# Miniprotein binders against b1l550, part 185

Target 1, 279 residues: b1l550
Amino acid sequence: MRLPEELLERARDIHSEAPSHRIKLDRVGSFGLKVPVEFKGFLLLAEADVWVSLPEGRRGVDLSRQVEAIYELSNPPKDPFSLCREAAISLLEKLNYADSSGVSIRFDAPLQDGESLKYYGVEISSIASDEIINKIRVEILGMTACPCTAELIRAYKSSEIAATHTQRSLGILEVSTKAEHPDPDKLASIIERAMSSPLRTYTKRPDEGGLVIRSLSNARLAEDVVREMIHLFLEEFGHLPEDTHILAAVRSMESVHMHDIYAERSFSLDEIRKEISSH
Short names: E, the ipSAE of ESMFold2; O, the ipSAE of OpenDDE; V2, 0.75 times the mean of E and O plus 0.25 times the DockQ between their complexes.

## First folded at step 14 (miniprotein)

Design qc17 (at its last look DockQ between E and O 0.86; V2 from the best seeds 0.00; counts 0 for: pae E 1.7 > 1.5)
Fold by OpenDDE base, look of step 14:
Structure qc17 (fold): chain B 279 residues (1-279), chain A 99 residues (1-99)
Amino acid sequence: as target 1 above (279 residues)
Amino acid sequence: SEEELERLADEFRELAERLGYDEIEVTREGNRFTVEAEINGVRIRITVEVDGKEIRITVEIEKDGRRIRFMYVITDPEKFEKILEEIERIIRMFLEYRE
C-alpha cells in the first residue's frame, strides 16, 4: 500500500523542524548501501556509506536525497574513485544545509596471481567541505617468518637455512591526501614486497616448497615489514602533496602465541622527509 | 614545454566553453596558468601547474556563497583525459542543480 502523495501537503516536514536540543551532528547518513562499481574490468557490488553534517537548527537529514545522490552517479557503473569524489561533492550541493559530507566505498579488489586470482581489501573515502580530502585504505595478507627463532635454531643445529615459525600477517596502508586517491594495486604491491613472501591462491608442491624457502631466507620482524613498507612507499608516491598523511601498519597473527603482534607508524610526507634528512 | 602548457590551457578553455561559459579569462605565470569564468552564479577557477612530467590541477568552484576546492596530481599522461572528464562532470553538477 502506498500512501497518497497529497498527504505531504498536510504533513509537517519533521526533518526541517527545530530540534529539542540545538546540537550540531558531525555525520548523519545511510550505511551499508550496495552500489555497483567498475574496477579493472570487473563489475563489483561494493558496500557504501554516505553521510552529511547536520546543523544545530535542523532536526533531521533528508536521507532519501543522500541515497539518490550516490545511485544517480552509479548508473552506469563507474570506477569507485570518481564515484566517491563526485558523490561527496554532490551531497554538499544537494543538501545545502550541510557544511561537510562523506562517502566510503568498500570491496575486495581482485589481484592476478598467476593463472588465478587473489584479493586485497580496499576502502575508498572522500570527505568534502571547503576542500576535498581523499582517503584510501588497502589491506592485504602476506607471510612473515620470524628471524629471532631462526637465529636460535641456526645456533642450535648450525644450519644454513634455519627453520622458524611462519604466520600470516595483515599489512595495512592508509593514505589521506588532497590529491586523487593513489593506485590501490601499487599499495598492495608495496605491502607484499615488504613481507617475507606473498600468499598464493594455490601452489603446486615444488612451488609451495619454494615459497616457504623464500620466506625463511627473508625472515622479517613486524617492525622490519613496516619500515620496508614506508621505504617503498616513499619511492613510489613521493610526488604526493607534502601534507599527505600515511598510516603504515602490520598485524602479525603469531603462530606460537595466542596473541597478535602489531606495529605501526603514522606520518606526513613532510614529517618523514625531515626525519630521514636529519640522519 | 611552452607548447604543452599552451595545449593544456586550450583544453581547459574548451572545457569551459562546452559547459556554456562565454567570458573566459586565461592568465599565465611561468609554468602555470589559471582559467577563470562565471555563468549563472557559478564561478570556476582552474589552476594548472606543469613541473616536468607532473601536472598539478586545482579546481575551485563557487556557488551561492559556498566554495569547494579539489586537486589532482597527474604523472601519467594517460590519466589526463579521464580527469578532465571528471572535472567537467563535477562542474556540470553545479550548473544543472537548482533548488
Scores: ipSAE 0.663, ipTM 0.880, lowest interface PAE 0.8, mean pLDDT 91
Fold by ESMFold2, look of step 14:
Structure qc17 (fold): chain B 279 residues (1-279), chain A 99 residues (1-99)
Amino acid sequence: as target 1 above (279 residues)
Amino acid sequence: SEEELERLADEFRELAERLGYDEIEVTREGNRFTVEAEINGVRIRITVEVDGKEIRITVEIEKDGRRIRFMYVITDPEKFEKILEEIERIIRMFLEYRE
C-alpha cells in the first residue's frame, strides 16, 4: 500500500525541527548500500556508505535524499572514483545544512594474472567540506620468504640447502590526498613488487617451481617489504601534494608460527622526504 | 610551454561558456593561469599550473557563502578530457536547482 502523497503537506517535518539537546553530530548517514560500478570494463557490485554532518540546531538528516544523491549518480553505472567524488560534493550541495559530507565505496578489483584474473581489495572515500579529501586503500596478497631461516639452513653442517619457510602476506597501501584518487592497479603493483613473489591463480608445475625459486632468491622480512613499498610509492606518486598521507603495512601469516607478524609506517610526503634527506 | 598554457586556458574558457558563463576573466602569470567567472550567484575560479609533464588544477566554487575547493594532479594528458567532464558536471550541480 502506498500512502496518499497529499499527507506530506499536512505532516510535521520532524527532521527540520530543533533537537531537545543541541549537540552537533559528525556523521549521520546510510551505510552498506549496494551500488553498481564500472571498473575496467567490468560491472561490479560495490558497497557504499554515505553521510553528512548535522549541525546542533537541526534534529535530523533527510536520509532518503542522501541515498537518492548517490543512486542518481550510479545509474547508469560509472567508474567508482568519479562516483565517489561527485556523490560527496552532491551531498554537500543538496543538504545545505551540513558542514561536511562523506562517501565510501568498497569493491574487489580484477587484476590480470597471466591468462586469468585475480582480485584485490579496494576501498575509496571522499570527504567534502571547504575542501575535498580523497582516500584509497588497497589490499593484495603476495608471497614472502624468511631470510633469517634461510641463513640458518644455509649454515647447517656447512651445506647449502636453499630453503626457508614461505607464506602469504597481505600488503596494504592507504593514501589520503587532496588530489584525485591514485590508480589502484599501480598501488597493487607496488605492493606485489615489494614482496618476495606474487601469488598466482594457478600454475603448472615448472611455473610453480619458478615462483618458489624467485621467492627464495628475494627473501624479505616484513620490515623490508614495508620499506620497499615506501620506496616504490615515492617513485610512482612523489608528485602528489606534500600533505598527502600514506600508510604502508604488511601482515605476514607466518607459516611456522601460530600468529601473524605486522609492520606498518604512516607518513606524509613532506615528512618522509625530510627524513630521507637527513641521511 | 606558453602555447600549451594558452591551449589549456582556451579549454577552460570554453567549459565556462558551455555552462552559460558570459563574462570570463583569464589571468596568466608565468606557468599558470586562472579562469574566473560568475553567473546567478555561482562563482568559479579554476587555477591551472603546468610544471613539465605535471598539470595541477585547482577548482573553487562559491554559492550562497559556501566555498568548496578540490584539485587534480595530472601526469597523463590522456586523462585531461575526463577530468574536464567531471569538473563540468560538478559545477553544473551548483547551477541547477533540485527537482
Scores: ipSAE 0.628, ipTM 0.863, lowest interface PAE 1.7, mean pLDDT 88
ESMFold2 (binder alone), look of step 14: mean pLDDT 81; pTM 0.818

Design qc18 (at its last look DockQ between E and O 0.86; V2 from the best seeds 0.00; counts 0 for: pae E 1.8 > 1.5)
Fold by ESMFold2, look of step 14:
Structure qc18 (fold): chain B 279 residues (1-279), chain A 99 residues (1-99)
Amino acid sequence: as target 1 above (279 residues)
Amino acid sequence: SEEELERLADEFRELAERLGYDEIEVTREGNRFTVEAEVNGIRIRITVEVDGKEIRITVEIEKDGRRIRFMYVITDPEKFEKILEEIERIIRMFLEYRE
């Protein structure tokens, strides 16, 4: 049943009233929307959040206009990064009482892995006010090999034995910048190259052996993985604005222990350059 | 380099023309140019700076006293056309009076 539009003339506009308690809200919106996106030739179902700020003098947000803004831009499906930035700007234009808006989009990105595909996690956001800040978080699994156990085994009676415990490790890169979102495949590549070895969808025995040998020849502490991620990031993305902020982190699911190891570093581009140049 | 800067300036002048701007000012200073225009009280300023293969684009849109500023740093020439299309779509959001 659709109600008569004439009722709008009689009904209170609840949203535009002043609230009983005049308190500004930072984020009011719709979370968990399903949105189609096109990423590198794939049609993916993504999850999106949309929000705006709400001034102290306004009781509510027109949530249907928020949802409308992103859905208008998502049909036909398009690049999730453009969708994210454009939707954030559209929200500010459509809801002019807000001082800021935001959009987040999450999806699993396909990545070619030999004759198969593997996937890694991507979450992007755009926050609009008088400037636009774009954020991307990439998470991908790799393999790490413990150098401490490798050294102990090497030192044991026979230095011919090359062995250590290996485990899956989750690498994380978050980038917040005024420039457009960095390419997630490049961020995923940085994380994988910082690990002892990438993980594969499947391997045959010779390939599996090569993967293990690679991991042993590149044994790394979680701390070293984070440092290598930072080094590789600077090599690829050092051109971004100086106030670009990065978080690099690793969570290692240690195969010989009941607990995980975690390491992280947050920095801005200008901060890390000064740190490196002082050494 | 000068030819590339002139080509980019023409690209953004044409963009402003497609959007309906008619008083388009282009100013140049070295490796940098600025396109300024206004129609129906909606002002744009697009600043482009070229440094080798790196192109920095800053877009400012002002409507009813509200200003929005965003930027791009292009190092991959394949992305230029897509970014130009996005800039045009964003400016058009502010120009349309339809509700």
Scores: ipSAE 0.610, ipTM 0.855, lowest interface PAE 1.8, mean pLDDT 87
Fold by OpenDDE base, look of step 14:
Structure qc18 (fold): chain B 279 residues (1-279), chain A 99 residues (1-99)
Amino acid sequence: as target 1 above (279 residues)
Amino acid sequence: SEEELERLADEFRELAERLGYDEIEVTREGNRFTVEAEVNGIRIRITVEVDGKEIRITVEIEKDGRRIRFMYVITDPEKFEKILEEIERIIRMFLEYRE
């Protein structure tokens, strides 16, 4: 049953009323929307959040208008980066009482792995006000081998290649910039290259053995991985604005402990360049 | 190069023309230029700076007392056309939306 539209003429606009308490809200919106995006030739159904600020004098946000804003831009499907930026700006334009808006889009990104596919997690965001800030978070799993245990076993058995425990580790790069979103595939590649070895979707027996040997021969602490990620990031993305902010992190799902090891560094490009130049 | 900068300036001028702007001012300062235009109370300012293979584009849109600024940094020439199309779409949203 659909109510008659003429009722809108008789009904109060609840959203435009003054609230009982005059308090500004930072974010009001719809979370967990599904929107189609085109990414590297794949049509993906991504999860999206959209929001705006709410001034102290307005009771509620026009939620339907928010949803319309992103879906209008999603047909036909486009790349998630442009969708994110355009939708954030559109929200500010359509909801003129808001001084800020935001969009976040999440999906698993396909990544070629030989003749098969693996994936990494990506979250693309844009926050708009008088300026727009673009944020991207990439998460990809790799493998790390512990150098400490390897050294102990080497000392014990005098082996050239020492056995050690290996574990899956989650690498994270989060970049916030006034420029466009950096390439997520490049970010994922940086993370994988910083670890002892990448993960594979499938392995043949000889390939599996080779992967493990590579990991053992490239044993790294979680701290080593983070430092390597930062180093590789600076080589690839040093052209971004100086005020670009980066979070580099690793969560190692330790195989010999019940807990995880975590390491991170947060920095701006300006800050880290000054730090390196001081040595 | 000087020729490249002139080409870029022409492309952004043409973009403004396609959007319906008739009063377009282009100013050049060294390795950068600025395109300014206004139509129906919507003002745009596009600044482009070329440094080697790097192109920095800053877009400012002003409408009804509100201002928004966004930026692109292009190192791959293949991305330029796509970014130009995006800028056009964004400005068009401001021009077409009426309360």
Scores: ipSAE 0.656, ipTM 0.878, lowest interface PAE 0.8, mean pLDDT 91
ESMFold2 (binder alone), look of step 14: mean pLDDT 77; pTM 0.770

Design qc19 (at its last look DockQ between E and O 0.93; V2 from the best seeds 0.73)
Fold by OpenDDE base, look of step 14:
Structure qc19 (fold): chain B 279 residues (1-279), chain A 99 residues (1-99)
Amino acid sequence: as target 1 above (279 residues)
Amino acid sequence: SEEELERLADEFRELAERLGYDEIEVTREGNRFTVEAEINGVRIRITVEVDGKEIRITVEIEKDGRRIRIMYVITDPEKFEKILEEIERIIKMFLEYRE
């Protein structure tokens, strides 16, 4: 049953009323929306969150207007980066009582792996206020081999290639910048190159053996991986604004322990450049 | 190059013209230029700086006492057209939305 639209004229606007407690809220919005995006020639259904700030004198946010804002921009489907930026700006414009807005879009990004596909996780965000801040988080799995155990086994068996435990490790790069979002494929590549070896969707037996040998020959601590990620990031993205903030992290799902090993470094481009120059 | 900077300035001027701006001011200082225009209470300021192969674009939009700043850094010339289109769409949103 649809209520008569005429009732809206008689009903109080609950959202515009004064709240019982005059308190500003930082984020009010709709989480877990599904929106189509175009990414690298793929049409993907992404998960999206949209929000705005709420002033102390307003009881509620017009949620329907928020949802409308992002879907208007999603038809026809476009790249998630432009969608994110434009939607954040649109929210701020359409909800004029808000001093800030935000959009987050999440999906699995396809990555070519021979004749098959692998993937990485990506979250693209934009926050609008007096300025726009763009954030991207990339997560991709790789393989690490432990150099400590390898060294012990080498000493014990006197073999050129020492056996060691290997595990899946999740590499994470998160970048916040006033510039446009950096290329997620490049970020994923940095993470993979920092690992002992990449993962493959499919392997033939000879290829599998080669992958393992490569990993064993390139054994790295979680700490090594993070440092390598930072090094490679600086080479590729040194042109970003100096106030760009980066989180580089690895979570190693260690195969010999019930717990994970975690390592991270948070830094700005300015900060890390000063640090390196001081040595 | 100076020729490239002039070309970029012309493109942004044309963008403002397409959006309906009639009073457009372009100022040049060294390796940067600024395009300023106002129509129907929407003021735009676009600053472009060229440093080698890097193009830095700053877009400032003012409407109803609010100001927003957007920045782009382009190192690949192929991305320029897409960014220009985005900037146009963003400004258009401010021009079209009326309470």
Scores: ipSAE 0.625, ipTM 0.866, lowest interface PAE 0.9, mean pLDDT 91
Fold by ESMFold2, look of step 14:
Formats: structure tokens, C-alpha cells, sequence
Structure qc19 (fold): chain B 279 residues (1-279), chain A 99 residues (1-99)
């Protein structure tokens, strides 16, 4: 049932009133929206959150206008990065009582894996105020092989036998910058190259053997993976603004333990350059 | 390099013209140029700095006392046209009247 339009003439505009308690709110919005995006020729169904700040003197946010704004920009579907940045700016312009706005978009990105596909996780956000801050988080699984156990087994039995425990490890790169979002495929590639071996959707026996040999030849601690991710990141993205903030992390689901191992480093570009140049 | 800067300045001048700006001021200092224009109370300033293969673009838009600054750092020339299209769409948002 649709109510008569003429009621709008007599109804109070509740949202524009002052609230009983004049307290500013940092994020008021709609979360868990499903939005179509176009990524590498794929039409994907992404999940989005949209919000604005609400000043202490305004009772409510025009939530339908928030939702309308992002859906207008998503039709026709376009790349999620432009959508994210444009929607954040659009929200701030259209809801002129807000001093900041934000948009986040989450999706699984397809990645070629031999004759098949695999995927990695992407979450992006843009927060607009007097400037735009863009954030991207990429997560992809790889394989790590323990170098400590490998060395112990080498010492116990001659180099004729090479063995160690291997496990799935989740690599994480998170970048917050004033520049446009970095390319997620490059971030995923950095993570995979830092691992002992990539994971595959499926393998035949000769290929599976090759993955295991690769991992043994490239055994790395979680700490080593994080350090390699940072090294590779600086090679690819050292041009970003100096106050760009990065988190590099690995969560390893250690096959011989009841618990996970985690290694992480957060830094700004200016901080890490000073650290490296001092050695 | 001087010819590259001139081409880039022409691109941004044309962008402003497409948006309806007609009093466009372009100033240049070495490897950097600035495009400034105002129409209907919407002021823009686009600063472009070229350093080797890096193109740094700062877009400042001011309307009704609100100012927003957007930055791009382009190292891949294949992405330049898409970034220009995005900048144009963003400025157009500010030129549309509120309902």
C-alpha cells in the first residue's frame, strides 16, 4: 500500500528537527547494501556500507537519499574503486549538513589459476571531508613451509630427504592513502610472491609435487613473509604519498599446532624509509 | 617534456570547457601547472605536477564554503584517461543544483 503524497504537506520533517540530546554522531548510514560492480569483465555482487556524520543540531539523516546516491552511481555497473570514491564525494555534497562521509565496498576478486579461477578478498573504503582518504585491504591464501623443521630434518637425515610441515597462511595488505586506491591485483601478487608457494584450486599429482618442492625450496617463517611483503610493496608502491599507512600481516594456520601464528607490521612510508636507511 | 606539459594543460583546459567554464586561467611553473576557474559559485583548482613518469594531480573544489581536496598519483599512463573521466564526473556533481 502506498500512502497518499499529499500527506507530505502536513507531516513534520522529523529529520531536520533538533534532537532532545544535542550530541554529534560520527557514522549514521545504511550497512550491508548489495551493489553490482564490474571488475575485470566480471559482474559481481558486492556488499557496501554508506554513512555520513550528523551534527549535534540535526535529529536524523535522510537515509533514503544515501541509498539512492550509491545506487544511482552503480547503474550501469562500473569498477568498484571509482564507485567508492565517487559515492563518498556524492554523499558529502548531497547531504550538506554532514562534515564527513564514508563508503566501503567488499567483494571477492577473481584471479586466474591455471585452467581455473581462484579468488581473493578485497575491501575498499573512501572517507571524504576536506580531503579524501582511500583504504584498500587485500587478503589472499598461500602456503608456508617451516624452515626450522626443514633444517632439523636435513640434519637428522642427509639432504636426500627434505621435509617440513606446511600450512595455509592468510596474507594481508592494507593501505590507507590520500591517493587513489592501489591496484588490488598488484597487492595480491605481492602477497603470493612473499609466500613459500601459492595455493591452487586443484592440481594433478605432478603439479602437486611441484608445489610441495617449491614450498620446501622457499621455506619461510611468518616473519619472513611479512618482511618480504614490505620489501615488494616498497618496490611497487614507493611513489605513494609519504604519509601513506600500510599494514602487512600473515596469519598462519600451523599444521602441527592447536593455534595460529600471527605476524604484523604497521608503518608509514616515511617511517619505513628512515628505518631501512639507518641500516 | 615541455610538449608533454602543454598537452596535459590542454587536456585539463578542455575538461573545464566541457563542464561549462569559460574564464579559465592556466599558470605554469617549471614541471607544474595550475588550472583555475569558477562558474555559478563553484570554484575549481587543478594542480598537475609531472616528475619523470609520475603525474600528481590535486583537484580542489569549493562550493558554499565547503572545500574538498582530491589527489591522484599516476605512474601508469594507461590509467590517465580514466582518472580524467572520474575528475570530470566529480566536478559535475558540484555543478548540479541541489533538490
Amino acid sequence: as target 1 above (279 residues)
Amino acid sequence: SEEELERLADEFRELAERLGYDEIEVTREGNRFTVEAEINGVRIRITVEVDGKEIRITVEIEKDGRRIRIMYVITDPEKFEKILEEIERIIKMFLEYRE
Scores: ipSAE 0.705, ipTM 0.889, lowest interface PAE 1.3, mean pLDDT 88
ESMFold2 (binder alone), look of step 14: mean pLDDT 79; pTM 0.796

Design qc2 (at its last look DockQ between E and O 0.94; V2 from the best seeds 0.80)
Fold by ESMFold2-Fast, scan of step 15:
Structure qc2 (fold): chain B 279 residues (1-279), chain A 99 residues (1-99)
Amino acid sequence: as target 1 above (279 residues)
Amino acid sequence: SEEELERLADEFRELAERLGYDEIEVTREGNRFTVEAERNGVRIRITVEVDGKEIRITVEIEKDGRRIRFMYVITDPEKFEKYLEEIERIIRMFLEYRE
């Protein structure tokens, strides 16, 4: 049943009314929206959250205007980074009572892996007020090999390549900046290069052997991986504004333990440069 | 280079012209330039700074007493046109939206 449009002229505007309690809300929006995006030649289904701040004197947000805004910008599908930035600005412009707006988009990014594909996690956001802050988090699995056990076995057997335990490790890079979102493929590449070796979707026996030998010859502690990620990040993204904040972390799923090893470092570009220059 | 700065200044002047601005002020200062324009209550200020292969773009939009600032730091020349188009779309939102 569709009600007559004439009723809209007679109905109260509930959203513009005073609330029962004069309390500001930080985020009011539409969460878990499914949005098609175009990423490096792929059409992907992403999940988006959109929100605005709500002042203490206003009862509600026009949620349908939020959904309309992101839908207008996502048809035809466009890259998720432009969508994220443009939607956050659009929401702030269209909903003039809001002090801030935000958009978050998450998806699994395909990465070419020989003749196949592998996937890594991407979560981005843009928060608009009198400026825009763009954030990206990339997570990808790699392999690490233990240098401590390698050294003990080398001493015991006096061999050229020491045996040691290997495990899957999750690398994490998160960047918050006033500049545009960093390229996620470059962030994923930094993480993989910092590891003992990358992981593959599938391997034939000779390729698998080569991957294992690479890992064993490049044994790294979780602490080593985090330091290498930071070093590689500075080489690639040192041009970003000095107040850019980065989180570099590794979670190693140790094959010889019932628990994981975790290492992390948070820093701003200004902070890390002063630290490095003190040496 | 001076030639590159002039080319970029022309690109942003043309962007402002496409958006319907007819009073466009371009100011040069060393390795940077600023494009300022106002139309229908929407004021823009775009500052571009060139350092080697790095292009820094800061965009400020003022409308109805509210200001928003956003920026790009471009090190990959292939992305320049994409961000230029994004800037144009964003400014157009402010010019075309009426309460």
Scores: ipSAE 0.781, ipTM 0.921, lowest interface PAE 1.0, mean pLDDT 86
Fold by OpenDDE base, look of step 14:
Structure qc2 (fold): chain B 279 residues (1-279), chain A 99 residues (1-99)
Amino acid sequence: as target 1 above (279 residues)
Amino acid sequence: SEEELERLADEFRELAERLGYDEIEVTREGNRFTVEAERNGVRIRITVEVDGKEIRITVEIEKDGRRIRFMYVITDPEKFEKYLEEIERIIRMFLEYRE
């Protein structure tokens, strides 16, 4: 049943009323929307969050207008980066009482792996106020081999190639910048190259053996992986603004312990350049 | 190059013209130029700086006392057209939307 539209003329606008408590809210919006995006030739259904700030003198946000803003821009489907930036700006324009807005879009990104596909997780965000800040978070699984155990086994058996425990490790790069979103495939590649070896969706026995041998020959601590990620990031993305902020992290799902090992570094480009130059 | 900077300036002038701006001011300072225009209370300022192979585009839009600024850093020339189109769409949103 749809109520008569004429009732809108008779009913109070609850959202525009003064609240009982005059308190500003930072974010009010709709979370868990589904929006189509085009990414690398794939049409994907992504999860999206949209929000705006709410001034102290307004009771509520017009949520329907928020949802309309992103869906208008989603037809026809476009790349998630443009969608994110445009939607954030559109929210500020359409909801003029807000001093800030934000959009976040999440999906699994396809990545070619020989004749098959693997994937990485991506979250693309834009926060708009007087300036726009773009944020991207990439998460991809790889494999790490422990150098400590390898050294112990080498010492014990006097073998050049020592066995060691291997585990899946989640690599994370999060970048916040005033520039456009960095290329997520490049970020994923940095993470994979920083680990002992990548994961593969499909392996034949010889290929699997080779993958393991590669890991054993490139044993790395979680700390090593993070440092390598930072190094590779600077080589690829050193052109970004100096105030660009980066989080590089690894979560190793240890195979010999019930808990995970975690390592991270948060930094700005300016900060890390100064640090490196001091050595 | 000087030729490249002039080409870019022309592109952004043309963008403003397509958006219906009549009074477009282009100023050049060294390796950068600024395009400024106003239409129906929507003021735009686009600054482009060329540094080697990098093109930095800063867009400022002012409407109803609000200012929004966003930026692109282009290292791949193939992305230029994409961002130009995006900028045009964004400015158009401000021009077309009225409560």
Scores: ipSAE 0.772, ipTM 0.916, lowest interface PAE 0.6, mean pLDDT 92
Fold by ESMFold2, look of step 14:
Structure qc2 (fold): chain B 279 residues (1-279), chain A 99 residues (1-99)
Amino acid sequence: as target 1 above (279 residues)
Amino acid sequence: SEEELERLADEFRELAERLGYDEIEVTREGNRFTVEAERNGVRIRITVEVDGKEIRITVEIEKDGRRIRFMYVITDPEKFEKYLEEIERIIRMFLEYRE
């Protein structure tokens, strides 16, 4: 049943009233929206959150307007990064009582893996106010091989046995910048190259053996994976604004333990350059 | 090069013209140029700086006393057209504002 339009003349406009407690709110929005996106020729189903700030003098948010802002831009499906940035600006323009807006979009990104595909996690956001801040988080699994155990076993059976424990490790790069979102494939590549070996969707036995041998030849501590991620990030993205903030992290699911190992470093481009140049 | 800067300046002047701006002011300082225009209470200022293969674009849009600034740092020339189209769509949002 559709109610008569004439009722709008009699009903209070609750959302536009002043609240009884005049307190501004930082984020008021709609979370868990389903939006289609186009990424490298793939049509993906993404999850999105949209929000705006709410000034002290306004009781509620026009929720339909904020949902409208992202859905209007998502048809036809388009690049999720463009969608994210454009929707954040559209929200701020459409809901002119807000002094800031935000959009986040989450999806699993396909990545070519031989004849198959594998996937890595992507979450992007754009926060609009006087300036636009764009953030991207990429998570991808790789393989690490413990160098400490490898060295002990080498000393025990020199040249005869090459072995250590190997495990899945989750690599994380998170970038917050005033520039457009970095390419997620480049971030994923940095993470994979920093590890002992990439993971594959499947392998036949000769390829599986080669993967393990590669990982043993490139054994790394979780700490060194993080350091390598930072080194490779600076090579690829050193051009970003100096106040760009990065978090590099690894969570290693150690195969011989009941617990995980975690290593992390956060920094701005300005900070890390000064640190590296120190003597 | 000088030729590349003139080409880029023409691209952004044409962008503003497509959006209906007139009396477009383009100023240059070395490897940088600025496009400024105003239409229907929407002021834009686009600053483009070229440094080797890197193109930095800063877009400023002002409407009703509110200013929004965003930027691109383009190192992949294949992305230039896509970002130009995005900038045009964003500015159009402000020009087509309705109640």
Scores: ipSAE 0.729, ipTM 0.900, lowest interface PAE 1.3, mean pLDDT 89
ESMFold2 (binder alone), look of step 14: mean pLDDT 82; pTM 0.833

